# Designs tried in a protein design chat: VH-VL binders against o81304. Part 35

Target 1, 187 residues: o81304
Amino acid sequence: CSIFANPAQRAKRKLLELISEEDRGLRTQKDPKKRDEIVNAIESMTVIGRSSITTDDSLSATWRLLWTTEKEQLFIIEKAGLFGTTAGDVLQVIDVNKRILNNVITFPPDGVFFVRSDIDIASPQRVNFRFNSAVLRGKNWELPLPPFGKGWFENVYMDGEIRVAKDIRGDYLIVDRAPYNWTESFV
Below, E stands for the ipSAE of ESMFold2; O stands for the ipSAE of OpenDDE; V2 stands for 0.75 times the mean of E and O plus 0.25 times the DockQ between their complexes.

## First folded at step 22 (VH-VL; framework fv_zilovertamab)

Design C1 (at its last look DockQ between E and O 0.81; V2 from the best seeds 0.00; counts 0 for: pae O 3.7 > 2)
Fold by ESMFold2, look of step 22:
Order: structure tokens, then sequence, then C-alpha cells
Structure C1 (fold): chain C 187 residues (1-187), chain A 122 residues (1-122), chain B 107 residues (1-107)
């Protein structure tokens, strides 16, 4: 640990270390002590990110799930093995200029479940979204699903590597920038 | 058929700890977040906090953060409110209420318990 | 905290007449707003969510409108059973907050 590391970098490293072995949040659900440590670390990041603009063009990226408290995503990740596969990367694909957000769960080699959403930037840290449609896709087939609902989240911290968000129910999401861009296939 | 029922003491002395239990039935416990809301006599409603049924994560009204704990017992279909250092101004009817959606979005609180009056006096 | 201000605080009505209740937020809450009814001695009942959508089982005489800071609950054809307190609630910001309430009385 460097004696010249700034407090923000130390807080970020602590958060990333705390979440690194938590199976994207599945282990945390069963460990109240680890839960408290991670939530405290997130609150530190919230203070560091206060008043920053987290909804500019740098929000446009393919974001990859590191950790979440959101129960439906965690259920899908946990139960993927029951369907003879494993959940690959879980993504949030955002393009601020096109006002698009896709929530994506990959099931290698060819499976994907994704939800298309429209977004609008409500404030310097707030994104509102509305679900348009959902799709379950395999190699040679695609099943459209009915759209549902709307919500909001606030990016309480964002930098060149990670983003920390809190949603309308108080669930947390921590993501990093994927080294690739995910795009929909039209075939 | 969906039901929420609060239970606990009707009278608590100042400085003591309140414990209220919300028992749910008619739906799968993990499908809905639970809120706690209170209402002082003749007054409006005050949101206290919410609990995620999966993992037990909570978000509290900061007014109560230092003395409020919301917890769950999934095996009993119960959510528990614990509030320390009770004061006469905390006299209120306490409600548990079910979040209306089991997805990412909130449509209000669609099912409420009957409420339980808690009086704080010496 | 976002303050929700309701007007009027008391509203005498006659069955068959329309009634309107206003709710104003201290800052924009977009359409993240719900309305509740509370009859004497009972728990609140969800009427409207997302400013204008009726909850399941709510009769069509109840309607909501508004966006941003100003919202209205309208009851078109008052029935005697509509005597109750009515509250708005915002869910744009933590903590969620409720309006002070409007008492609707028959006569």
Amino acid sequence: as target 1 above (187 residues)
Amino acid sequence: QVQLQESGPGLVKPSQTLSLTCTVSGYTFDDHYIHWVRQAPGQGLEWMGIINPSGGYTNYNQKFKDRLTISKDTSKNQVVLTMTNMDPVDTATYYCARDSSDYLFYYGMDVWGHGTLVTVSS
Amino acid sequence: DIVMTQTPLSLPVTPGEPASISCRASQSVDDWLAWYQQKPGQAPRLLIYDASNRATGIPPRFSGSGYGTDFTLTINNIESEDAAYYFCQQYNNWPYTFGEGTKVEIK
C-alpha cells in the first residue's frame, strides 16, 4: 500500500477487494458481516462521487457486472446451471446519445437474454428508464417477450474503470467497462 | 388472500426498545419488498424504511437510521422492525406494506397490514 | 427531503359531485407519484401510481394527472363511500415522503 495513494483510490481498491470473491453478490446474500462491509464501502464511494456528473458521454459503454444486490439478476445467475448452461457476462449496454439501455445476460456459447430500454438523463447522476421489449435468443432462434415497467437509478460514482449505482428500491449495482462492445444481432 | 399483519406491544415506556413483527401470507415471501410506514394520531404517513427479501438489504429514512433496524425471517414469513430509545413523539400506528412489484420497478405499496398502535408513555 | 403539500386540507362534498385534490412537490418528482385513500380506522389503499395509472380494482371514477411538481387526484362521481383521507406519495427521492392529507367529508 503506497503512502501517497489518495483516499479515493484507497476507498475504490477496498471496495473492489471486498466484492472480488462474492460470486457477483450470491455469496454476500448469505454473509451479513460481508454485506455490512461492502455497503459501508459503497457509502464511501458515494461521498467521493458527490456532485460529480456521471451521465455524460462517458456513461456510454458496455458495462459488465461485478456485484449486485438485485434479486432477479442473482436468481438467474444462480439458476443458470439448472438449465444446462452457465451465466456468462451480465451486461448493461448504454448509449446516452441514442438514449438506449440494454440489460443483457449471456449464456455462452450462443444464448442471450436481453431487455431493451429507452433512457433519459433526469439529472447529473440520475437515469430514468422504460422497458420496451425483451428477447430470449439462441443460435438459430429468437423468442420475443412482452415489455414491462419503468424505473430509475443513480450513478453515485463513476470513473474510467467502474460505476456504482443505486436504484429506486435501494439495490446496488457495481460494474466495470467491458473490454468489448456488445451489439444486438439482427439475425 | 394476500395478507400482512403487524403484531407487538401496544404500550412502550420512554427509552425502551420497540419490536414489531409483520407476518405475511398469500404470496411467496421473496417476491416482494416490505416497507414500514407509521402514522402519528391524527397525522399523515411517514415512510421509515424498506427491506429486500433476498439478502436482507435495507434502506432507511435517515431520520431513524441510528435507532431503526429492519430484519427478516424467511422461514416464518416475517419482517421485524426494531427501534431503540423510544420517545413519546414516536407514538403512532405502525404499518407494514408490500411493495407492489416483484421486478425492478415500484408501483406503490399495494397491500398494507391493519396497523398496530404503539403508545410511548411513562 | 421532498415536501409534498396538499390542498385543500378539508373538502366537503355531496354524492354525485366531482372533486379534485391537489398535491405539490417542493422539487420535480417527474411522474414518480402515488395516491392513497385511507378510510377512518383502516389502512391506506393504493389508488394511483406513476401519477395517472389506476391500481388494480380501483373504479374508473378515480383518475390522476400531473408531471413535475403539480399533481391532481380527481373523483368524478363522488359516492358516500369515498369519504376518507387522501394522500399523495413521491418516490423520486429517498426518503419517500407523503403529503399531509386531504379529508374528504360527505356534507
Scores: ipSAE 0.670, ipTM 0.863, lowest interface PAE 1.8, mean pLDDT 88
Fold by OpenDDE, look of step 22:
Structure C1 (fold): chain C 187 residues (1-187), chain A 122 residues (1-122), chain B 107 residues (1-107)
Amino acid sequence: as target 1 above (187 residues)
Amino acid sequence: QVQLQESGPGLVKPSQTLSLTCTVSGYTFDDHYIHWVRQAPGQGLEWMGIINPSGGYTNYNQKFKDRLTISKDTSKNQVVLTMTNMDPVDTATYYCARDSSDYLFYYGMDVWGHGTLVTVSS
Amino acid sequence: DIVMTQTPLSLPVTPGEPASISCRASQSVDDWLAWYQQKPGQAPRLLIYDASNRATGIPPRFSGSGYGTDFTLTINNIESEDAAYYFCQQYNNWPYTFGEGTKVEIK
């Protein structure tokens, strides 16, 4: 028996293969053809997941960035070296019950940038969010930054392993369930 | 100051392809999404599409999806609109507009070009 | 597509008086709603975003309100320079859509 006999699993595997060498989206920025291919794969996943609920309790998790077109995240990842650091995992920590979402960029071993937000479940697939605060933290220091902005994203596909989302900007996000749980105290 | 300027032919024949250029200045070209919006004479505004800062993503109004292409020429700080099979009904002033977002958040189209009138006629 | 309906389409106003323009969405757009001003022969100018926030440089006499499907642009103490078309725009869903526009004329 093939584990990829299911069309959804085949589509998922194809998507993961496409993004596996794209360095979370950095390489894709300079490769329109690859971008189109990935987007097409995402659209296929969108169709597969169009009737699913992707905003229930299963959304609560520490999600780790696999690939994105979001400019700001990619910029931070790409330019971290200019500041003598390297970006580690990029995370979205969601708690549906508490209605919170934290966007996290780690800079191992001690650095972290995270933004706190509240969320509202707008539909079976859509999450509205609003940033409330942001913090840049080092080993022995913390710099609070002013809150800014709001938006929404739609989880067009989600299973026990990955989540695929489109946001208000039209950007795409592919994440997997991180092998650990991130908390604000975690550095 | 931030400026956008549309340029291209003012007259296009039916069935021909329209090509418009949006030249941007006064800010980092790769920081903002760019929209195209058109307005037929005496009519309202119609959203056509959007391109992201890197140029690697576009989203089109489905009405134009089959014949509209938006692209970026980063070396020239330009966004290009191409629309095929033009018809007299496509006669309009075409605008490019900057998305107000600093990366993540949309707060409207805060800077517009002056617009360029495109007449489709035999 | 979300249809944005503006009322009235034409609004004559006496200087010094307030003007009110309504925008109704065919479905909820939360507060993802912008207002634009377009003077004759000019490009649109952003007035309001997120239903009630004034854009940079916009005079306090301009205000927006509403949430969901019903929105209002109010211009207090209208001035001659406010003669223009005004458009609402939703950015809750693709494709983004505009209202028909309201022509504000000064009596």
Scores: ipSAE 0.100, ipTM 0.720, lowest interface PAE 3.7, mean pLDDT 90
ESMFold2 (binder alone), look of step 22: mean pLDDT 91; pTM 0.933

Design C2 (at its last look DockQ between E and O 0.03; V2 from the best seeds 0.00; counts 0 for: pae O 4.4 > 2, placed apart)
Fold by OpenDDE, look of step 22:
Structure C2 (fold): chain C 187 residues (1-187), chain A 122 residues (1-122), chain B 107 residues (1-107)
Amino acid sequence: as target 1 above (187 residues)
Amino acid sequence: QVQLQESGPGLVKPSQTLSLTCTVSGYTFDDHYIHWVRQAPGQGLEWMGSINPSGGYTNYNQKFKDRLTISKDTSKNQVVLTMTNMDPVDTATYYCARDSSDYLFYYGMDVWGHGTLVTVSS
Amino acid sequence: DIVMTQTPLSLPVTPGEPASISCRASQSVDDWLAWYQQKPGQAPRLLIYDASNRATGIPPRFSGSGYGTDFTLTINNIESEDAAYYFCQQYNNWPYTFGEGTKVEIK
């Protein structure tokens, strides 16, 4: 109880509890009430972090998906079985200094889908991005895909453990710092 | 008491490089962003750039991006501004200022140096 | 870049009367706005942050209001020591930008 005396910590804990059994957002797609509850919790975190800088070098990390409303990612995760595989970790790999962002969906042990993008820091909380390329890779094959768009996301809360973001499409993203560093050569 | 102090040459010749140092005291050096702001005589304030607490990340005004570098020397509690190819139009009082934020939150520039006048002239 | 426009640029005020300075942003900056006071020969001093919060040590007669694009600094019961330039500054977007400044003079 005492460890959650800080309002930010309480709000964070509540958010993490809400998303803990939602299978990265798959279950929430079928539960609008739960979705709204999570969104409200995110809005509370937004208020808490409203004056925070979330685009400095502390943003550079391998971020692992905990929960999202982003339909494309959720679709890939959900339908992976149709292709004889299972989605593993979903990652955002950000390097602020190099101005790059890679979106990654792993399919253990050998499969990976990743999208390369460049980024610009637009504000203390906003990151602009542009997709440059995408690659679907298997054990002994690779399929490159063309660039497909641009946008932005705002990190409305970030600490040493998690990041909460809103994007240009109105989707929400909650990620934590992965226990490993992903690189393009890493599957 | 928290104090910032700018130091460097008061006179620079055209095309030469300006180097200014901001010496910080009175608080934990690694806790705050440091900003550089300049003010031409009789004019308003112009944000030039900033460096984060760790020194690993800088933001620059695009106006100065090609000739401005901000670095941090933690061992000396100093932030250094370097600007190349100085021109008379760069004549101004240069300030370093501390971000009132801790590592995460920004609340404005709460402590300023006294400023140092830099005149660019032949 | 976000342009910050202050009005008026010069404001003569009688002691004891209130003074109001407007700052308009070319686009929304939410409440990421600060006000500074600068007296002749001195560095700026932070007055208000996040549009409406007084910085430490700032007298209650100074107040800020606004959100989005329109902001106001109000100085109630103006004193002779309040003669200075006042600047607004947005920190919502890179690069940070300041208003032109308003010169408050005591009649």
Scores: ipSAE 0.067, ipTM 0.710, lowest interface PAE 4.4, mean pLDDT 90
Fold by ESMFold2, look of step 22:
Structure C2 (fold): chain C 187 residues (1-187), chain A 122 residues (1-122), chain B 107 residues (1-107)
Amino acid sequence: as target 1 above (187 residues)
Amino acid sequence: QVQLQESGPGLVKPSQTLSLTCTVSGYTFDDHYIHWVRQAPGQGLEWMGSINPSGGYTNYNQKFKDRLTISKDTSKNQVVLTMTNMDPVDTATYYCARDSSDYLFYYGMDVWGHGTLVTVSS
Amino acid sequence: DIVMTQTPLSLPVTPGEPASISCRASQSVDDWLAWYQQKPGQAPRLLIYDASNRATGIPPRFSGSGYGTDFTLTINNIESEDAAYYFCQQYNNWPYTFGEGTKVEIK
């Protein structure tokens, strides 16, 4: 509670409060009023972040999903229980120096789906990516999947705690820095 | 098989609100984003906006921000364009189109409707 | 908004010969560019995406090239059915924008 927070801190707090009980976006899909409030709050963050450099070394992290509009990811999270599992953390693992990005959906205790991508920095806010390969892995098995497609995202806001991005389809992603580093295992 | 069909009034008066419906068939409604694009007579195409069908999230051309609403009705396989304060300059053929988007990528608009001409005059 | 400028605006062609259409962006759009064909009285048809990839079902005589600001659609073996308007579209920046169109006519 702070009435003396600067406008940027107030806008950030408002956004985080709006998304905090939305089940990473699943509940928002059924709530047009909440949808409009969150999108308006994101647009405020976009104004605040418009001149920031978001593609330097500070982008390298294990980023953990807080909220998204991306329908394929939300479908997987929603339907995981139907297939006898639950979706754990959903991650975007970025290493700018190595020019890699992994999109990760975890299915505790041992399951993971992840997509490997190459990235190029297109501007201080823009990352281009191309999918190289995908893997579906369980406890003692893994299945490589063919790669497909490329895209881009633009970080409309980033600080030491969170990142807000908009992608080539107009979908939003809000993530925080995980307190751990995700790595893939080799078999 | 895959079809998009625009429907709505062919004539509206200045200052009225236009409502156009895009009805889709031949695929699962929630699988593809829907775009609205218009084309004035003898002119090029103008992108108006799009809708993510899974949550109704929209992305608008800022030119239309104050008067354009795109919405959906999943039970009817429909996307609706609503545009207020119509003006004779808005006379155009209005298309809906689905995109070929999947997880994080976009490959253009692969299937279009035939378009519907809307004339704005008194 | 990114302005997409097409040249020529009108292109007479002879069946069996190649033809090309240029599209210039007012700023770099990398390869985030598509080409469409629109025959008179018909809906647009996607030809090329990501500057150089043919869409499903598009004949090999259509090809695209370019990166940054200058792009070309080439039709290598013009057929009479290729008479149409051709448009480029960028998807590097919001809003998405289209070129003015090139009218391809059989001589």
Scores: ipSAE 0.640, ipTM 0.849, lowest interface PAE 1.9, mean pLDDT 88
ESMFold2 (binder alone), look of step 22: mean pLDDT 90; pTM 0.929

Design C3 (at its last look DockQ between E and O 0.65; V2 from the best seeds 0.00; counts 0 for: pae E 4.1 > 2)
Fold by ESMFold2, look of step 22:
Structure C3 (fold): chain C 187 residues (1-187), chain A 122 residues (1-122), chain B 107 residues (1-107)
Amino acid sequence: as target 1 above (187 residues)
Amino acid sequence: QVQLQESGPGLVKPSQTLSLTCTVSGYTFDDHYIHWVRQAPGQGLEWMGWINPSGGYTNYNQKFKDRLTISKDTSKNQVVLTMTNMDPVDTATYYCARDSSDYLFYYGMDVWGHGTLVTVSS
Amino acid sequence: DIVMTQTPLSLPVTPGEPASISCRASQSVDDYLAWYQQKPGQAPRLLIYDASNRATGIPPRFSGSGYGTDFTLTINNIESEDAAYYFCQQYNNWPYTFGEGTKVEIK
């Protein structure tokens, strides 16, 4: 009922509808009108989330990718078929108390690519990160990779279901809380 | 080998729309953001905005809020700056520049075009 | 917008001696700061990124230091080709902003 839908819930619903069917962002790359609509909807979420604290214990979760502009993740998702597989869930696994963030791309049935990083809380909305190591792992093999770098992201909106972030390069990330907790032992 | 080249009109009348093209070569077009930076005669540099060519996403300096559009043509390896309602204060050399993104790493703008002077006068 | 203030605006230098240019940000930019050199009639050339890292091909006589709001570009053993304008740029916040520039000139 519209009498019980607050403005924040309407804005969130609009964003989620816009990003549905966008293949986590691959389709959006080819559609300027959809791109502009999604970015405008993200700006509305930023207003709603202004001044909220998004870096407390509630940030600790397994976050699952819904939509992104980040070209390296989109490239990996798009090209997984060239490696004989498909990209499964794409995850950001955060533990604020342990100061850990792992980026994970799954390739069912047995493959995983993940990047380990340290984090620190820079402000109520900003997280600094530094990549430490990366691995590409299959059923009976593992290949260490040297992706080193640093940056930050800001959570411009977060609630019990989703998180919307913008990073130092201006790329966006929209994630939901996965219905499971991913650990390295899952591979 | 990596090259950026600006092209467009050198003279624009007040209130007209400017269109400048940046043609890139020597690297994969989608791999690097392209910035536009301008420099008024005898003055410093002013960042105008960037485009991520892989998705066409842009970020603009709010000073240019409703006048500036940065777009791309992937088939031609081109980025286009369009700026409406030009004014004599917009007289400047306009540069396109490639950033050196490395995952989330930024190493500055590592390759610049030679710039094109745009004069706005009647 | 973060204002970047450079001092001095004009810097006469003697070949073979060191010179320093200061850049102050109106808010902390951590180490997200670059330095550029611009010779007359040319596009800027990236010298330093992340406050202290030399860009590819930049000679070691150029060095950068600082964190937060106060940054320094140092040119050791000034050479005649170092006569140019030098600009700092922050990239911690949107929009990116540049300092006004410092004209380095051989005495």
Scores: ipSAE 0.365, ipTM 0.768, lowest interface PAE 4.1, mean pLDDT 87
Fold by OpenDDE, look of step 22:
Structure C3 (fold): chain C 187 residues (1-187), chain A 122 residues (1-122), chain B 107 residues (1-107)
Amino acid sequence: as target 1 above (187 residues)
Amino acid sequence: QVQLQESGPGLVKPSQTLSLTCTVSGYTFDDHYIHWVRQAPGQGLEWMGWINPSGGYTNYNQKFKDRLTISKDTSKNQVVLTMTNMDPVDTATYYCARDSSDYLFYYGMDVWGHGTLVTVSS
Amino acid sequence: DIVMTQTPLSLPVTPGEPASISCRASQSVDDYLAWYQQKPGQAPRLLIYDASNRATGIPPRFSGSGYGTDFTLTINNIESEDAAYYFCQQYNNWPYTFGEGTKVEIK
């Protein structure tokens, strides 16, 4: 039996193949055709996950960015070199029980930008969030930034490996479960 | 002074393609989402779609997804709307509007063009 | 799509009196709701965002309230210049949708 006999697994595989060479979405920004292809694949995953609950305890994890259309993250990743650093993993750390969401951009070995948020489970697939604070941290320094904004995202597909989400701005996010757990003390 | 201005033909024949241009000024062109909204005579407002600041991403109302395209010409500070297979029911004032936020969050459409009336008639 | 229903559709008001317009969503939109003013022959103007925040330059006599499905725009001390159509708009979900509009007329 093929491991890809299941339609969900086939769709997932196709999606992962499409995004594998897109550098977390940087290359897709200038390739509308590829973007559309990926979006179509995401929509297929949306249909597959339509009746699933994606906001339960299984959502609690350190999620690592695989691909996104979100301009802010992509900009930081792309322009990190201008500041003498390189972007590492981009993470979204969720704790459903504690109702917290941290968005993290690492700059190895010592740099990190993270934004703290509160979350509310709005539906079986939707998470509302509000930013509380932001911090830019280096090896021996920390710069707090003012909190700003609120929004929501919907996890349209999630399994033991990946999560696919759409947000308030119409952007798409594909993440996998990171091989480590990020905490604020982690650099 | 932030300004948006719609321009294009005031009359389109049925089955023809509408092309409208939104010219923006008074701010950095690549900083805001641009929306298109239309309003039939004496009717309410209908959201058609938006284009993101970079112009690389669009979102359309599914009602128009098969015949609507929104694009950016950064060199001219313009956003272009094209809609195919026009019908008399598409007669409306068409507006372009700026998203109030630069990217992260939506807080309404804070600046609108004056609108341009498009009549679809034989 | 989320349907936005406004009431009333026509609202005659005496100068100096308050006006209230209701907007009901077919499903919860949290506080992702905006109000717009449109005067005759003009484009809409943003009044309120996030249900209760006044946009830049909007007079204090305009206020918004509500959360979830029921929202209200209140105009205190109505002035002649406030004669216009008023629209609510949700941005909780794609596509964005507007109410039918309420015509505020000055008696």
Scores: ipSAE 0.342, ipTM 0.801, lowest interface PAE 2.7, mean pLDDT 91
ESMFold2 (binder alone), look of step 22: mean pLDDT 91; pTM 0.935

Design C4 (at its last look DockQ between E and O 0.54; V2 from the best seeds 0.00; counts 0 for: pae E 3.9 > 2, grease 19.5 > 18.9)
Fold by ESMFold2, look of step 22:
Structure C4 (fold): chain C 187 residues (1-187), chain A 122 residues (1-122), chain B 107 residues (1-107)
Amino acid sequence: as target 1 above (187 residues)
Amino acid sequence: QVQLQESGPGLVKPSQTLSLTCTVSGYTFDDHYIHWVRQAPGQGLEWMGWINPSGGYTNYNQKFKDRLTISKDTSKNQVVLTMTNMDPVDTATYYCARDSSDYWFYYGMDVWGHGTLVTVSS
Amino acid sequence: DIVMTQTPLSLPVTPGEPASISCRASQSVDDWLAWYQQKPGQAPRLLIYDASNRATGIPPRFSGSGYGTDFTLTINNIESEDAAYYFCQQYNNWPYTFGEGTKVEIK
């Protein structure tokens, strides 16, 4: 435990406090002032993380959503009843060595929506991705969906606990390392 | 048919505020980002910024950040560009353009308005 | 800002012949590169996105290639209506930036 917070730890704590009551971003959509405060805090994290390498093997993890501005994810979370359940953890599962990224929305106990992607490391902080396929799965059924799209994100800050990213469309993502590993089960 | 049309004053005095409106039709307003791009007479294109109409989020070219606001009026299918402290160097044709991407990704600006010439002179 | 440099700035062409326009980025933009056509007195028209994909309704005589910093727009079998300005645009990072343009004119 630190005796006192250095500037980086203070900035991180402020960011985490700002997002803690935002329901992963659903409340932020309704509060432009709060959004601006969070974005300003992200800029502080960007300065702290400048020049760091955030795309090494430590990026390989199951990452759990804490906050985002990305409208498609927020829509799915808000309207989870359309999937016959409620939204659980929202994940980004990355394996740098295998060049794989899966975006996952869980719907406990049995449901999942996930998008498979290929990735490549474009720079010390930038990851390019291209979607390959998507699956919506329930207890005894699954529905494959066509692949679409490509983009990039930059991990502007990463440590042993959290990762802060922004993407080409101007959306932000804040995630922590899940206490479990998510894997795609055999079909 | 998808259409974009710019409207606003053709003449503005230095230091005044410019307001231009982009009216869209032929598609669902919230489905596509709208960009503003300007072109000074006889010169190339300059990207000014975009707005995501769904959430009202914007991204500005830092050259204009202190002077530029892009906003929307969903009820009228309109995006509004506002620039303060106009200067003769801001004389240009101003275009709005639709982002061609599906909900997730940019694939260029596929539909442009006809443009509106704004002259700034003392 | 990523600077996009086009060559040539002026390109006289003969109908039926091919033409090529070069675009060079000051840093890698991968394949995040579009080409636009702008006829006199008109708004730009999207030709190519992601360096090599033709936009809807663009005839096959237009093609794009390149990756990283060096890109080419090729117009095969030039037609008289192809006289226009042509611009490349990178969208790898903000601000999005355009090349200075190439004027293609019939001789």
Scores: ipSAE 0.397, ipTM 0.763, lowest interface PAE 3.9, mean pLDDT 88
Fold by OpenDDE, look of step 22:
Structure C4 (fold): chain C 187 residues (1-187), chain A 122 residues (1-122), chain B 107 residues (1-107)
Amino acid sequence: as target 1 above (187 residues)
Amino acid sequence: QVQLQESGPGLVKPSQTLSLTCTVSGYTFDDHYIHWVRQAPGQGLEWMGWINPSGGYTNYNQKFKDRLTISKDTSKNQVVLTMTNMDPVDTATYYCARDSSDYWFYYGMDVWGHGTLVTVSS
Amino acid sequence: DIVMTQTPLSLPVTPGEPASISCRASQSVDDWLAWYQQKPGQAPRLLIYDASNRATGIPPRFSGSGYGTDFTLTINNIESEDAAYYFCQQYNNWPYTFGEGTKVEIK
């Protein structure tokens, strides 16, 4: 009566176990061996999800960061204390129908950094994105940042719970479906 | 200034293993992907593979997957290319190049080494 | 693999005149397209990224255009120093692939 009877569930479980204590990737930055293990697990998930569509309506959600190799996000998370705050949830909010992607770093209770993007579904697994604007917001203040950048990511695995992605810069992202919906007005 | 420099043997015998080193300077070593690209005499450029900033992951052109290894020595700011079973057709100038990534930006390969000629001959 | 085809392979140009090089991809690469210049005895130098953006330090006489499968590098008011090989490169898909190269010669 194991729910991990099939290869996909076993691989998923293994991946989640590997990343469970890595503090969203902060610890992995200093642990090459662990990083390699996680990468290998991601590759296994890639094979499992090779023929799946991961860019349909099921992609629309508030995704919460579980683990990443992206240095910029990790840097913000790690160094938030230098600015008298702590990073909360890191999110990707995707609306496939509206072709939008918002990257969000929360700083509870009132702080948030978010980047607005347009997306294009390039293939059954590929999402192209273009950053339009960025905002750093506090309780009673807002600092707009200049537009920047573009890129793509491929969702190599996705189910009702998690999504695993590789991007143009070779970074990896593992997210789960957040228990809440984030909107731009959300603080 | 950012600099990359390839070093290694200029001559390799057939069936032997090539080892090249890319020494980087002028920036934080762990910030960029490093690519290897080769160019046969009078020919175009051929992408061989890359290693990610942390050195924990590589991506190879399938053409070379069975005999190419790229590794990173952070303590020396070096990336090493190893390719086994060299053949005269592998005669080329070999380049290492930095991936131009800045935050969310991707600009291609913005800094190249001077290249090192490797001749495979008996 | 995505095949990048350049035309022409050789391009003689008179100083002061423009030069145009075409690069065609076997499938769409969106605008994930770079151009490189390689002078004799030198390593390639990045000219254009994202199909139309000049890299740092690149003169305005160099411009790129195109999207999808068809791209063009244009060099206006060609100078003697522009004698070189020029390569296109897609970075939409792995493996990254280059065009054959175009030799620009000054008449």
Scores: ipSAE 0.149, ipTM 0.757, lowest interface PAE 3.6, mean pLDDT 91
ESMFold2 (binder alone), look of step 22: mean pLDDT 91; pTM 0.935

